VHH binders against q9xw16. Designs and how they scored, part 232

Target 1, 132 residues: q9xw16
Amino acid sequence: MSGWNAYIDTMTAAAPSIKRCAIVGAADGSVWARTEADNVFKASEEELKTFVALFNDVTQVPAKGADIEGVHYVVPRTEESLIFGKKENTGFFAVKTKSAVLIAVYEGPNEVAAQVRKAVESMQTYLNNAGY
Short names: E, the ipSAE of ESMFold2; O, the ipSAE of OpenDDE; V2, 0.75 times the mean of E and O plus 0.25 times the DockQ between their complexes.

## First folded at step 20 (VHH)

Design xb3 (framework vhh_gocatamig_d2; at its last look DockQ between E and O 0.92; V2 from the best seeds 0.84)
Fold by OpenDDE, look of step 20:
Structure xb3 (fold): chain B 132 residues (1-132), chain A 118 residues (1-118)
Amino acid sequence: as target 1 above (132 residues)
Amino acid sequence: EVQLVESGGGLVQPGGSLTLSCAASGFTFDTYAMAWYRQAPGKKRELVAGVGTAGDTVYMDSVKGRFTISRDNAKNSVYLQMNSLRAEDTAVYYCAAPRETGYGFDYWGQGTLVTVSS
């Protein structure tokens, strides 16, 4: 396993409601690491390319929503390096680092989202400090 | 201060229709997506529908084809048209908006009760 897989494990351990998770290149959406086995992150390369491009202008994302793994999410709001979406009892958090985008898809009641956000933002901070 | 005020709930027979309205204030309405949630007795609150600032929509599977969420930015309002109502649609319906430091739709109105019963 690559070193990036350890970061996937860290996020999923920090937030058990995370079902699928990926670390991708911010420039092109290339997959550096992702959850596998029973919880395979299934976003296509083309989809991820489109997704990471959303960070070029996050102010427009609430107008368009976001698609992950063929699922469309409504995006309540955005921050400069944060995009999150909701659908039914699911959602996602995506944060941008210097060179990567961390994506976590979760399931559960609204309250679990707080823990997911904390997990991805903690990793965001760690990676940024590490130069990634 | 953010305020969300729901209206339009009531008692309706199965197969009937209702339109819920939400009047929003205290924030820049047209910059945020809005949503409707519902909570039935003994169940968790669930996202029924969401609408982006440009009109993209998301629905829970059980209401697809029956419910329609829409918004009127000029009126700072969001609506939920509910058709072909079923007993399982009985719940308190909440208008929802995001918070500046939130992690979803974290502002909620007082809710409006929808009761579907014969």
Scores: ipSAE 0.899, ipTM 0.949, lowest interface PAE 0.5, mean pLDDT 95
Fold by ESMFold2, look of step 20:
Structure xb3 (fold): chain B 132 residues (1-132), chain A 118 residues (1-118)
Amino acid sequence: as target 1 above (132 residues)
Amino acid sequence: EVQLVESGGGLVQPGGSLTLSCAASGFTFDTYAMAWYRQAPGKKRELVAGVGTAGDTVYMDSVKGRFTISRDNAKNSVYLQMNSLRAEDTAVYYCAAPRETGYGFDYWGQGTLVTVSS
């Protein structure tokens, strides 16, 4: 979907610490858009299917963590539409919209995580308002 | 009031072992993952290890295989078993927990100093 690539650009511009990100279907993890080229988001189809299913019961996620791009993250806590994880100097934020899951992988300490969260949640709000 | 109290730090020889403990209070401990961070002089704090609510673990690469994080939900406690200690492990170690509304691991204890030196 050609229009979806602009949303990737918007998120990465809003939070430069985002190294890779994607917009995937909430039902099946299908990739609608992602960072490409030198910063390709490399999660497999099967990994994304497993990942988006975590939103079916977010309360279980801090018990088992989450895998993205073959990296296992500890998940400190969750919210109904929010999963985030930490691994060494990297982390991710994922938010669910009506039809999609937005995933951003970043590098940096807790201080940059607020910028990443803001970028991803702003897009979450936009897509929800647009019916997605 | 959230409180995280670390203990167990000290001076140890290279190759030695040490167990750090963290007593947590003031929140629903068993609903949150917990972590150990460390900070050496002049360096940024770094996540050493994390433990999920049911024992799932994550480690920084340089400590994997040498350190073990664990938790005891009945005692609201987190532990870090450190084996095969090296000079580079010298740092203040901090127990960390997430805030209810925050990002990452946003609550920190006062820390406990680990010095690895001969």
Scores: ipSAE 0.725, ipTM 0.892, lowest interface PAE 1.0, mean pLDDT 91
ESMFold2 (binder alone), look of step 20: mean pLDDT 81; pTM 0.811

Design xb4 (framework vhh_gocatamig_d2; at its last fold request DockQ between E and O 0.92; V2 from the best seeds 0.86)
Fold by ESMFold2, fold request of step 21:
Structure xb4 (fold): chain B 132 residues (1-132), chain A 119 residues (1-119)
Amino acid sequence: as target 1 above (132 residues)
Amino acid sequence: EVQLVESGGGLVQPGGSLTLSCAASGFTFDTYAMAWYRQAPGKKRELVAGVGTAGDTVYMDSVKGRFTISRDNAKNSVYLQMNSLRAEDTAVYYCAAPKEAEGYGFDYWGQGTLVTVSS
């Protein structure tokens, strides 16, 4: 979907440290859009189905961590619509909207993480206000 | 007030072992994952290992198989068992915890404990 790719571009422009990102359906993990080409977001359909299901009970996630693109992350804590994780020099932020989950994978220090969180939460707000 | 106090650092020979400890207070310890970071001279801090609330673990690749992170929720403590130490492991090691809300990772760090691996 051409229109959904614009949201990918918006997030990566807002936080250049995002290496890969995707917008997936909250119910089933189906990919609506993702970074492509040299930096394609490579999570499998089965992995994404498992990942979005974590939002069914975010309180369980710090106990078991999360997997994205075959990488296991420790999840420090969660919020009702936010899961984030860390592994070595990489991390992710994921936020849930009414219909979707936004996932951004980044590299860099903690200063970078704040910018990534801001980018995904801004898009979360926009999509929720648009009815998604 | 959140407090993280690391201990157990010291001078050790290559191939040796150390156990680092972190005593945590001032927050609900068993609801948050915890981590160890390290900072070598002239380098930025890097995440060494993380442990989930029920013992799930993550390691940086270079320490996997040599280091073991663990936690004891009854004692509000985190440990890092460091085996087969190498010169490259020389660093100040920091225990880390997330902030309640407003944060975006492991945002509280202790004072650190120095590990020196030298012959």
Scores: ipSAE 0.746, ipTM 0.897, lowest interface PAE 0.9, mean pLDDT 91
Fold by OpenDDE, fold request of step 21:
Structure xb4 (fold): chain B 132 residues (1-132), chain A 119 residues (1-119)
Amino acid sequence: as target 1 above (132 residues)
Amino acid sequence: EVQLVESGGGLVQPGGSLTLSCAASGFTFDTYAMAWYRQAPGKKRELVAGVGTAGDTVYMDSVKGRFTISRDNAKNSVYLQMNSLRAEDTAVYYCAAPKEAEGYGFDYWGQGTLVTVSS
């Protein structure tokens, strides 16, 4: 297991409502690590390339929404390094580090989203401090 | 102070229609996506429909083809047209908006409007 896989495990352990997650390159959307086995993160390379590019101008994302794994999400709002979306009882959080984008797809009642955000932002902080 | 005021709820027979309205104030309306949630008795609150700032929409699968969410930025309003209503659509419907900061979804809610679908 690579070091990046350990970070996947850390996030999923911190927020059990996370169903799938990935760490991808911020520049090109290349997958560095992702959930596997029964919870494979299934976003395509093309989709991820498009997704990470959203961080170039997050202000437009609420207008268009965001697609992850072929699912379209409404994006309530964005921050400079944060994009999140909702669909039914699912959603995602995506945060940008210096060199990566962390994506977590979750499922559950609304309140679980708080824990998911905390998990990905904690990892964001850790990776940023580590230079990634 | 963010305020979301729903209206339009009521009693309707199965197959009937209702239009819910939400008047929003206290934030920059046109910069955020808006949503309608509902909560049936004994159930968790669930996202029924969302509308982005440019009109892109997301729906709960069970309401696709029956419900339409729309917005009027000039009126700071969100609407939910509900057609072909079913008994299982009975719930309190909430207009929802995100917090401008620190939120994790749609975090502001109105007081809700009751929709009862019954024969």
Scores: ipSAE 0.926, ipTM 0.964, lowest interface PAE 0.4, mean pLDDT 96
ESMFold2, look of step 20: ipSAE 0.721; ipTM 0.887
ESMFold2 (binder alone), look of step 20: mean pLDDT 81; pTM 0.802
OpenDDE, look of step 20: ipSAE 0.887; ipTM 0.943
ESMFold2, fold request of step 21: ipSAE 0.745, 0.730; ipTM 0.896, 0.893
ESMFold2 (binder alone), fold request of step 21: mean pLDDT 81, 81, 80; pTM 0.803, 0.808, 0.800
OpenDDE, fold request of step 21: ipSAE 0.926, 0.921; ipTM 0.964, 0.960

Design xb5 (framework vhh_gocatamig_d2; at its last fold request DockQ between E and O 0.95; V2 from the best seeds 0.85)
Fold by OpenDDE, look of step 20:
Structure xb5 (fold): chain B 132 residues (1-132), chain A 119 residues (1-119)
Amino acid sequence: as target 1 above (132 residues)
Amino acid sequence: EVQLVESGGGLVQPGGSLTLSCAASGFTFNTYAMAWYRQAPGKKRELVAGVGTGDDTVYMDSVKGRFTISRDNAKNSVYLQMNSLRAEDTAVYYCAAPKESEGYGFDYWGQGTLVTVSS
């Protein structure tokens, strides 16, 4: 794939608790980059299409939760460009840029989530500034 | 100020049942998902169950079919019905809510209520 893999590496390096990560098109959920090898991000394109559509109305997401990789997460709250969820000792952060959705699935105690959010939001800022 | 006050904990025998309650205040309750966490001795705090602003629920695998989380928006309360309790369910149980901003999950916690399952 393109240079998008570098951004995956950047996020995973910034937050070691990230187990899987993907950058997908905000419009259709198409995968631009994702973690591979032992930590393959396994969400289907159909699932991702549904997921990115959540950003059309984030206010409804806490009512229904969110599914990633066949796993259902409760969504505590949302922001305009931020959806995050929890499941047992796992969770995800998803942020929307101008043209992409960054998704990071993490595992660990609650406190690790702070670092994951920071990593994803940092990338969000970078990509937005770059026009993506 | 956000306040979460748990109650209902206690000592029960294996196979027994217990209902935990959480009274929440200090935020717009019905706009947030709520959760129950637990922390067993020597273990990390873990999400037991979550309930969305609708009827959405999430459970840790070990409690599926035994625990039920529910909420009453009129009472600003969250409940955890625990059936078929096991020794490994022994823990301090915490009610949890997210921060309105700058949070990363369920960020507010109550004081906790102890659940001890022992014969």
Scores: ipSAE 0.926, ipTM 0.964, lowest interface PAE 0.4, mean pLDDT 96
Fold by ESMFold2, look of step 20:
Structure xb5 (fold): chain B 132 residues (1-132), chain A 119 residues (1-119)
Amino acid sequence: as target 1 above (132 residues)
Amino acid sequence: EVQLVESGGGLVQPGGSLTLSCAASGFTFNTYAMAWYRQAPGKKRELVAGVGTGDDTVYMDSVKGRFTISRDNAKNSVYLQMNSLRAEDTAVYYCAAPKESEGYGFDYWGQGTLVTVSS
C-alpha cells in the first residue's frame, strides 16, 4: 500500500525547505496525513476546518489572511485552487484537489518558495488525476 | 508595467519617527496584499510588514508595536509608520507587491528608500 504518508514524503523530498506539511480533507479539514515526530504539523481541528473553508471563496482571502499552526499570514493573492501566505521568513502554500487540501509550511525567500509551490502543485495534479 | 515608488526615508535619531510612503501603479492595486521589506548592509532582504486588501496585517516580531503598515486604496498607496526607531532599523526599505499571475509571494519591489538611524 502506498498510503497517504508516502505523499507527505514525496512532497518533502521534492522541496526540502518544507518544514511541515499535511494532507487534509477538503470538506472538514480532517487530517489524512502529516509530518510527525520532530516536525509535527500542529494545526488544530478547528483551525483546519476554518482553513479549508477559505477555498469556498478564494477571492475573499487576501482581505482577511489565513491562520496555520496558530500563525497568522498575509495572503498576497489567490488562485481558484491555491492559497499562499507570508509572515517574516516563513510562508505556506496550500492547494485544493477534488477531495483534499495539501498544506506545506516552509522557511526561506521567494526563490525557495518556488520549489515549495512546484512540489504541492505536482501532487495536486497527481491526486486530481487519480480522482482525489 | 508595475511601478512601486518609495519615499520618506532619511536620517533620524534613535527614538525618532518616520513615515514611509509607496505609490503603486500598473496593476489592480485593491486586489492584492502589499508589503514592506528591508535590507540592511550585508544582510538578506526581510519582510517587515504586510497588509491585506483590507485592514489585515502581519508584522515581523522585532517591529511589532513600533511599526504600523496601512494602505489607501483610493490613492493606490501603502504606508509604513515607524516609531521608536533603533539603530537596528537602519536599512533600505522596499515596497513590495505580488505578481498578478504566477509568483511565490511578494515578487515586485521598488528601488527602495534609505532609512538611517544614528546619533
Scores: ipSAE 0.749, ipTM 0.896, lowest interface PAE 1.0, mean pLDDT 91
ESMFold2 (binder alone), look of step 20: mean pLDDT 80; pTM 0.799
ESMFold2, fold request of step 21: ipSAE 0.737, 0.721, 0.726; ipTM 0.893, 0.887, 0.888
ESMFold2 (binder alone), fold request of step 21: mean pLDDT 80, 80, 80; pTM 0.805, 0.805, 0.803
OpenDDE, fold request of step 21: ipSAE 0.923, 0.923, 0.918; ipTM 0.962, 0.962, 0.958
ESMFold2, fold request of step 24: ipSAE 0.717, 0.722, 0.722; ipTM 0.885, 0.890, 0.891
ESMFold2 (binder alone), fold request of step 24: mean pLDDT 80, 80, 80; pTM 0.805, 0.801, 0.803
OpenDDE, fold request of step 24: ipSAE 0.922, 0.921, 0.920; ipTM 0.961, 0.961, 0.961

Design xb6 (framework vhh_gocatamig_d2; at its last look DockQ between E and O 0.90; V2 from the best seeds 0.83)
Fold by OpenDDE, look of step 20:
Structure xb6 (fold): chain B 132 residues (1-132), chain A 119 residues (1-119)
Amino acid sequence: as target 1 above (132 residues)
Amino acid sequence: EVQLVESGGGLVQPGGSLTLSCAASGFTFDTYAMAWYRQAPGKKRELVAGVGTGDDTVYMDSVKGRFTISRDNAKNSVYLQMNSLRAEDTAVYYCAAPREAEGYGFDYWGQGTLVTVSS
């Protein structure tokens, strides 16, 4: 198991509403780690390449939304290193570190989103401090 | 202060149509995506439709082809055109906007407008 898988486990443990999660390279969307088995993160490399590129100009993302795993999400707003989206009772949070993008797809009522954001942002902080 | 005021709800028969309106104020409207949520009795509130700052739209599967979300930035308004209404569409419908910061979705809500679909 890659060391990055431990970070996946940490995020999913911190927010049980996370259904799928991935850590990908910020430059090219290459998958460093992802949830597997029953909750495999299914985004293609091509899709992830497109997704991580959204961070080049987050101000434009609310205009066009974001796609993850073939699912289209509306993006309420963005921050410099944060993109989040919603669809029905699902959503995602994506945060950018120095070299990675953390993506967490969650399912549940709106209230669970706060915990998901906290989980990915905590990992964001950890990885940034670690130089990643 | 963010304010969202919904209107247009009412009683309609199955197969009928209804248009909901939302007047928004207290934030830079045209920089945010907007959404409509609904909450049926005994159910959780769920996203019905979202509209980006462009022409991007998202719908829950059960309303695709029947509902249309749109916005008028000049009027700071969001609309939900509901056609072919069904009994299961009965709910309180809420206009929703994101927070300026520390949000996790569409965190501001209006008071809601009741839509009742019944024969």
Scores: ipSAE 0.897, ipTM 0.948, lowest interface PAE 0.5, mean pLDDT 95
Fold by ESMFold2, look of step 20:
Structure xb6 (fold): chain B 132 residues (1-132), chain A 119 residues (1-119)
Amino acid sequence: as target 1 above (132 residues)
Amino acid sequence: EVQLVESGGGLVQPGGSLTLSCAASGFTFDTYAMAWYRQAPGKKRELVAGVGTGDDTVYMDSVKGRFTISRDNAKNSVYLQMNSLRAEDTAVYYCAAPREAEGYGFDYWGQGTLVTVSS
């Protein structure tokens, strides 16, 4: 009965600095849900397929950076199921679950980014516990 | 301990050039991206440029084509070549690195080096 859009709403409510976010399939980058309306998440299917494939070896990502919505980010470092990037006053956090990748794009300094990371990692835990 | 030491700042006329250097120690330098930030008086610190563990780079829009970030992993050093300097580039410039275990971006900064662009 619950739609994937409810999980988008949960993350954006938990971290108001999130400008756009999406839940995409880990295998192919297909969009399960995303922010809409004034803050539509605009990544192409081809870009998302390339992006989720970064999780096949996260240790190589800091050498190349990452692209989301046509924006190139430097990736300072990675963790086993986490990629995050920076460009000017914006950034992203992306986490992998069993079946999905959660992507949140935000604006603000590192101090604001802590709320964003917490929101996506909390949802990562929730979806993993639910089998996703 | 982690140490980032910037140098190369100074007073330069508009249109001039400077090269900033950052010597890094106390961590495995070649496994992390590195960055330059700047902070003008009364303004927030902003990311100027980042360099990945290889040749990947990112720049803020206002410095594209004028600034070049680079790294030398053999010397544990990061550089910022600043050309065509403008008054708006006046700031303290900081070298930055991520934390190894946690963090949200580039979380360590050096003490900074002052760049003043003025006639």
Scores: ipSAE 0.705, ipTM 0.882, lowest interface PAE 1.1, mean pLDDT 90
ESMFold2 (binder alone), look of step 20: mean pLDDT 81; pTM 0.806

Design xb7 (framework vhh_gocatamig_d2; at its last look DockQ between E and O 0.89; V2 from the best seeds 0.79)
Fold by OpenDDE, look of step 20:
Structure xb7 (fold): chain B 132 residues (1-132), chain A 117 residues (1-117)
Amino acid sequence: as target 1 above (132 residues)
Amino acid sequence: EVQLVESGGGLVQPGGSLTLSCAASGFTFDTYAMAWYRQAPGKKRELVAGVGTAGDTVYMDSVKGRFTISRDNAKNSVYLQMNSLRAEDTAVYYCAAPKEGYGFDYWGQGTLVTVSS
């Protein structure tokens, strides 16, 4: 699945505030690609399984928040294929494609979130169009 | 129109306590998580605490154990109880809602909290 690493690189290049990023299977949370080296995406398989299941009913997520990499985030609101969370000066965006969930964890002031969302949603669109 | 009106700010001594209130209107309050942000002079606005629709809470590390965020859906209100206040807590505190944006992107006018001896 080395090809998926290119998509990780694309997202991280598009949004420098992204600290860690992963592409996982929407069905089971299996990791297809993730940031490595100094910015290893550290979510466990079990955690990711739980996380991707949130997309089964996004309306409930703001009630319970979401956990990524052992960190708990408050989830302001959700959209059908979008879950985002905040904690201190960090946050995440997660978008669902036909078969995948893209997760980007970022750090910075609120203003950086726009670029992160754009990067993730752009990839979402691309992958959806590609059938993924 | 979304409106967030903060109150409760003021001058307190270190170690003191203060309770901030936020009255929200113009959106379905109980469907969104709410938050308190603060902005100190010369610093960027930062998330202090967030509260989910069912009471789930998130805090910045520096305020854990001292601050408590809560909400009253019947009153469309969110609160921030601040105990053991420190000088570094001095900031304008903002109530925040996430109606349109990709985070907490609606802000009140803010309320100033000054912690000084």
Scores: ipSAE 0.911, ipTM 0.955, lowest interface PAE 0.4, mean pLDDT 95
Fold by ESMFold2, look of step 20:
Structure xb7 (fold): chain B 132 residues (1-132), chain A 117 residues (1-117)
Amino acid sequence: as target 1 above (132 residues)
Amino acid sequence: EVQLVESGGGLVQPGGSLTLSCAASGFTFDTYAMAWYRQAPGKKRELVAGVGTAGDTVYMDSVKGRFTISRDNAKNSVYLQMNSLRAEDTAVYYCAAPKEGYGFDYWGQGTLVTVSS
């Protein structure tokens, strides 16, 4: 396994409302790292391949929503490298870097979502600056 | 300026029906998903239902099969049809839009729904 697990730990420490997260390849959804043990990120390879392909045209995503870990989320809006979704008291933020997609699933009201977005976008910036 | 104006709330008996409406303005309505939230006495605000730009929907579990969210992009409007109402549906209902990018994080003043006999 690579050292990518440290980035998982960094994101979960930065935003405690993150319950599960992963770093996956932007081209194919292959898992580079994910939360494990008590907080296993359970998305299948097939689901992740479909999910990362949403970044091919983010403008279409609010029409159809997104699926992560078998949960369907409404996607309120998108930005060029950002997709986020809501379902009841849960949500996700996903950002694309040059080579990867960072996915964080959180629980809690909108007030904690800003922390989650900041954590994921800070890592996005770090990985992009590192060439990933 | 973004504005969301809810209407249609009122007092209704258990088992009854009510339709909420939301008129939206000040943004490109047909590019954003929209939602209804509610806040019941003594409870946190919660997402009731969301509708994507082309009609994709999500619902909280307790309202599935009883509530229907819909939108009319020509009228910049969102609706919540509420059937088989229960006492626990009593709340202020808010139409919501995704202004800040943290979720559905902008809402109107709300409309009160009271379910009581």
Scores: ipSAE 0.610, ipTM 0.848, lowest interface PAE 1.4, mean pLDDT 91
ESMFold2 (binder alone), look of step 20: mean pLDDT 81; pTM 0.813

Design xb8 (framework vhh_gocatamig_d2; at its last look DockQ between E and O 0.85; V2 from the best seeds 0.00; counts 0 for: pae O 8.1 > 2)
Fold by OpenDDE, look of step 20:
Structure xb8 (fold): chain B 132 residues (1-132), chain A 119 residues (1-119)
Amino acid sequence: as target 1 above (132 residues)
Amino acid sequence: EVQLVESGGGLVQPGGSLTLSCAASGFTFDTYAMAWYRQAPGKKRELVAGVGTADDTVYMDSVKGRFTISRDNAKNSVYLQMNSLRAEDTAVYYCAAPKEPEGYGFDYWGQGTLVTVSS
């Protein structure tokens, strides 16, 4: 699944405030692609397995928050295929496709968060249409 | 209409304590996470603490062990207990709530309450 790196690049290009991001399997949290080098996405397989399972019942996530890369985020609310969280001036957006979960961790004010959401949702739409 | 009203700010000496309160209305309070932000002069607004719907919490590193966020759903209120205050904690503190349905993160803000820590 080396081609998935292109989608990582697409999201990060669309939203420069994204610091780290990953595309993982929706079923088991297996990493298909992730940012590397200076911005390595460092979530463990176990953590990602737990994270993607949150989409099984998103209504409970605001009550518990979400952990990514060992960092606990407050989750204000969720949507059926969207989980987002906040911590300080950072946050994350995670969207679910048919077979994948896209996770983007960003830094900045709410204004940049809008770009991040748009980036991941655009990719979500693209992948869904492509059957993924 | 969502309304957030902060109170409890004031002048305090270093090492002192304050408790901020936020009264919320206009939405189903107990189904949303709440947060406190602060903005110091010349600095960007930053998340200080957040509390989920089951009292799960998150704090910025500099306030861990000193600040405690809590909520009272019966009173539609969120609180920020601030102990061992430092000069660097001086800021306008804002209560924040998530926006529905198109919003993300914490998008509703109160008027803010000023906290000044000075000897």
Scores: ipSAE 0.014, ipTM 0.283, lowest interface PAE 8.1, mean pLDDT 89
Fold by ESMFold2, look of step 20:
Structure xb8 (fold): chain B 132 residues (1-132), chain A 119 residues (1-119)
Amino acid sequence: as target 1 above (132 residues)
Amino acid sequence: EVQLVESGGGLVQPGGSLTLSCAASGFTFDTYAMAWYRQAPGKKRELVAGVGTADDTVYMDSVKGRFTISRDNAKNSVYLQMNSLRAEDTAVYYCAAPKEPEGYGFDYWGQGTLVTVSS
């Protein structure tokens, strides 16, 4: 889905600390778009299926953590449609829309993480309003 | 008000051990992951270890196998067992907790406890 690539570009432009990101189907983790080339988002289909299923009960996620691209993250807390994780100097934010999950992997301190959260939540709102 | 109080820091020789403790109050402790950060002079604060609400853990690569994070939900406490200490482990160590809804990581910190590894 070539049109979805523009949304990848929008998120990475809004938060330059995003190293990799993807838009995946909420039901099955199918990749609709992702960063490519130098910064390929490398999560497997099986990993993404497991990951999006975490949104079925976000309250259980801080007990287990989350895996993306073979990296295990501690999940400090969750919100109904938001999961985020930390590992050393890296982290991720993931938000669920009606049809999709947006995943952004970043490097940097908490100040950088704020930009990343705002970028994914802005896109979440946009896609939800558009019916996705 | 969230309050995190660290203790257990001190001066130790290389190869030695210390246990850090963190007493937490002012929030529902058992629903949040907890973490230890450290900051050496002139360096940025870095995540040393995190523990999920039960026993899930992550560690920075340089401490894995030497440090163990744990928690006691009945006592609202987090611990960091530090073994085989090295000079590069010298830092102020901070207990950390997430903040709602404004947060984006581990956003609350205590005042810290100093660990000095020196002969």
Scores: ipSAE 0.721, ipTM 0.888, lowest interface PAE 1.1, mean pLDDT 91
ESMFold2 (binder alone), look of step 20: mean pLDDT 82; pTM 0.818

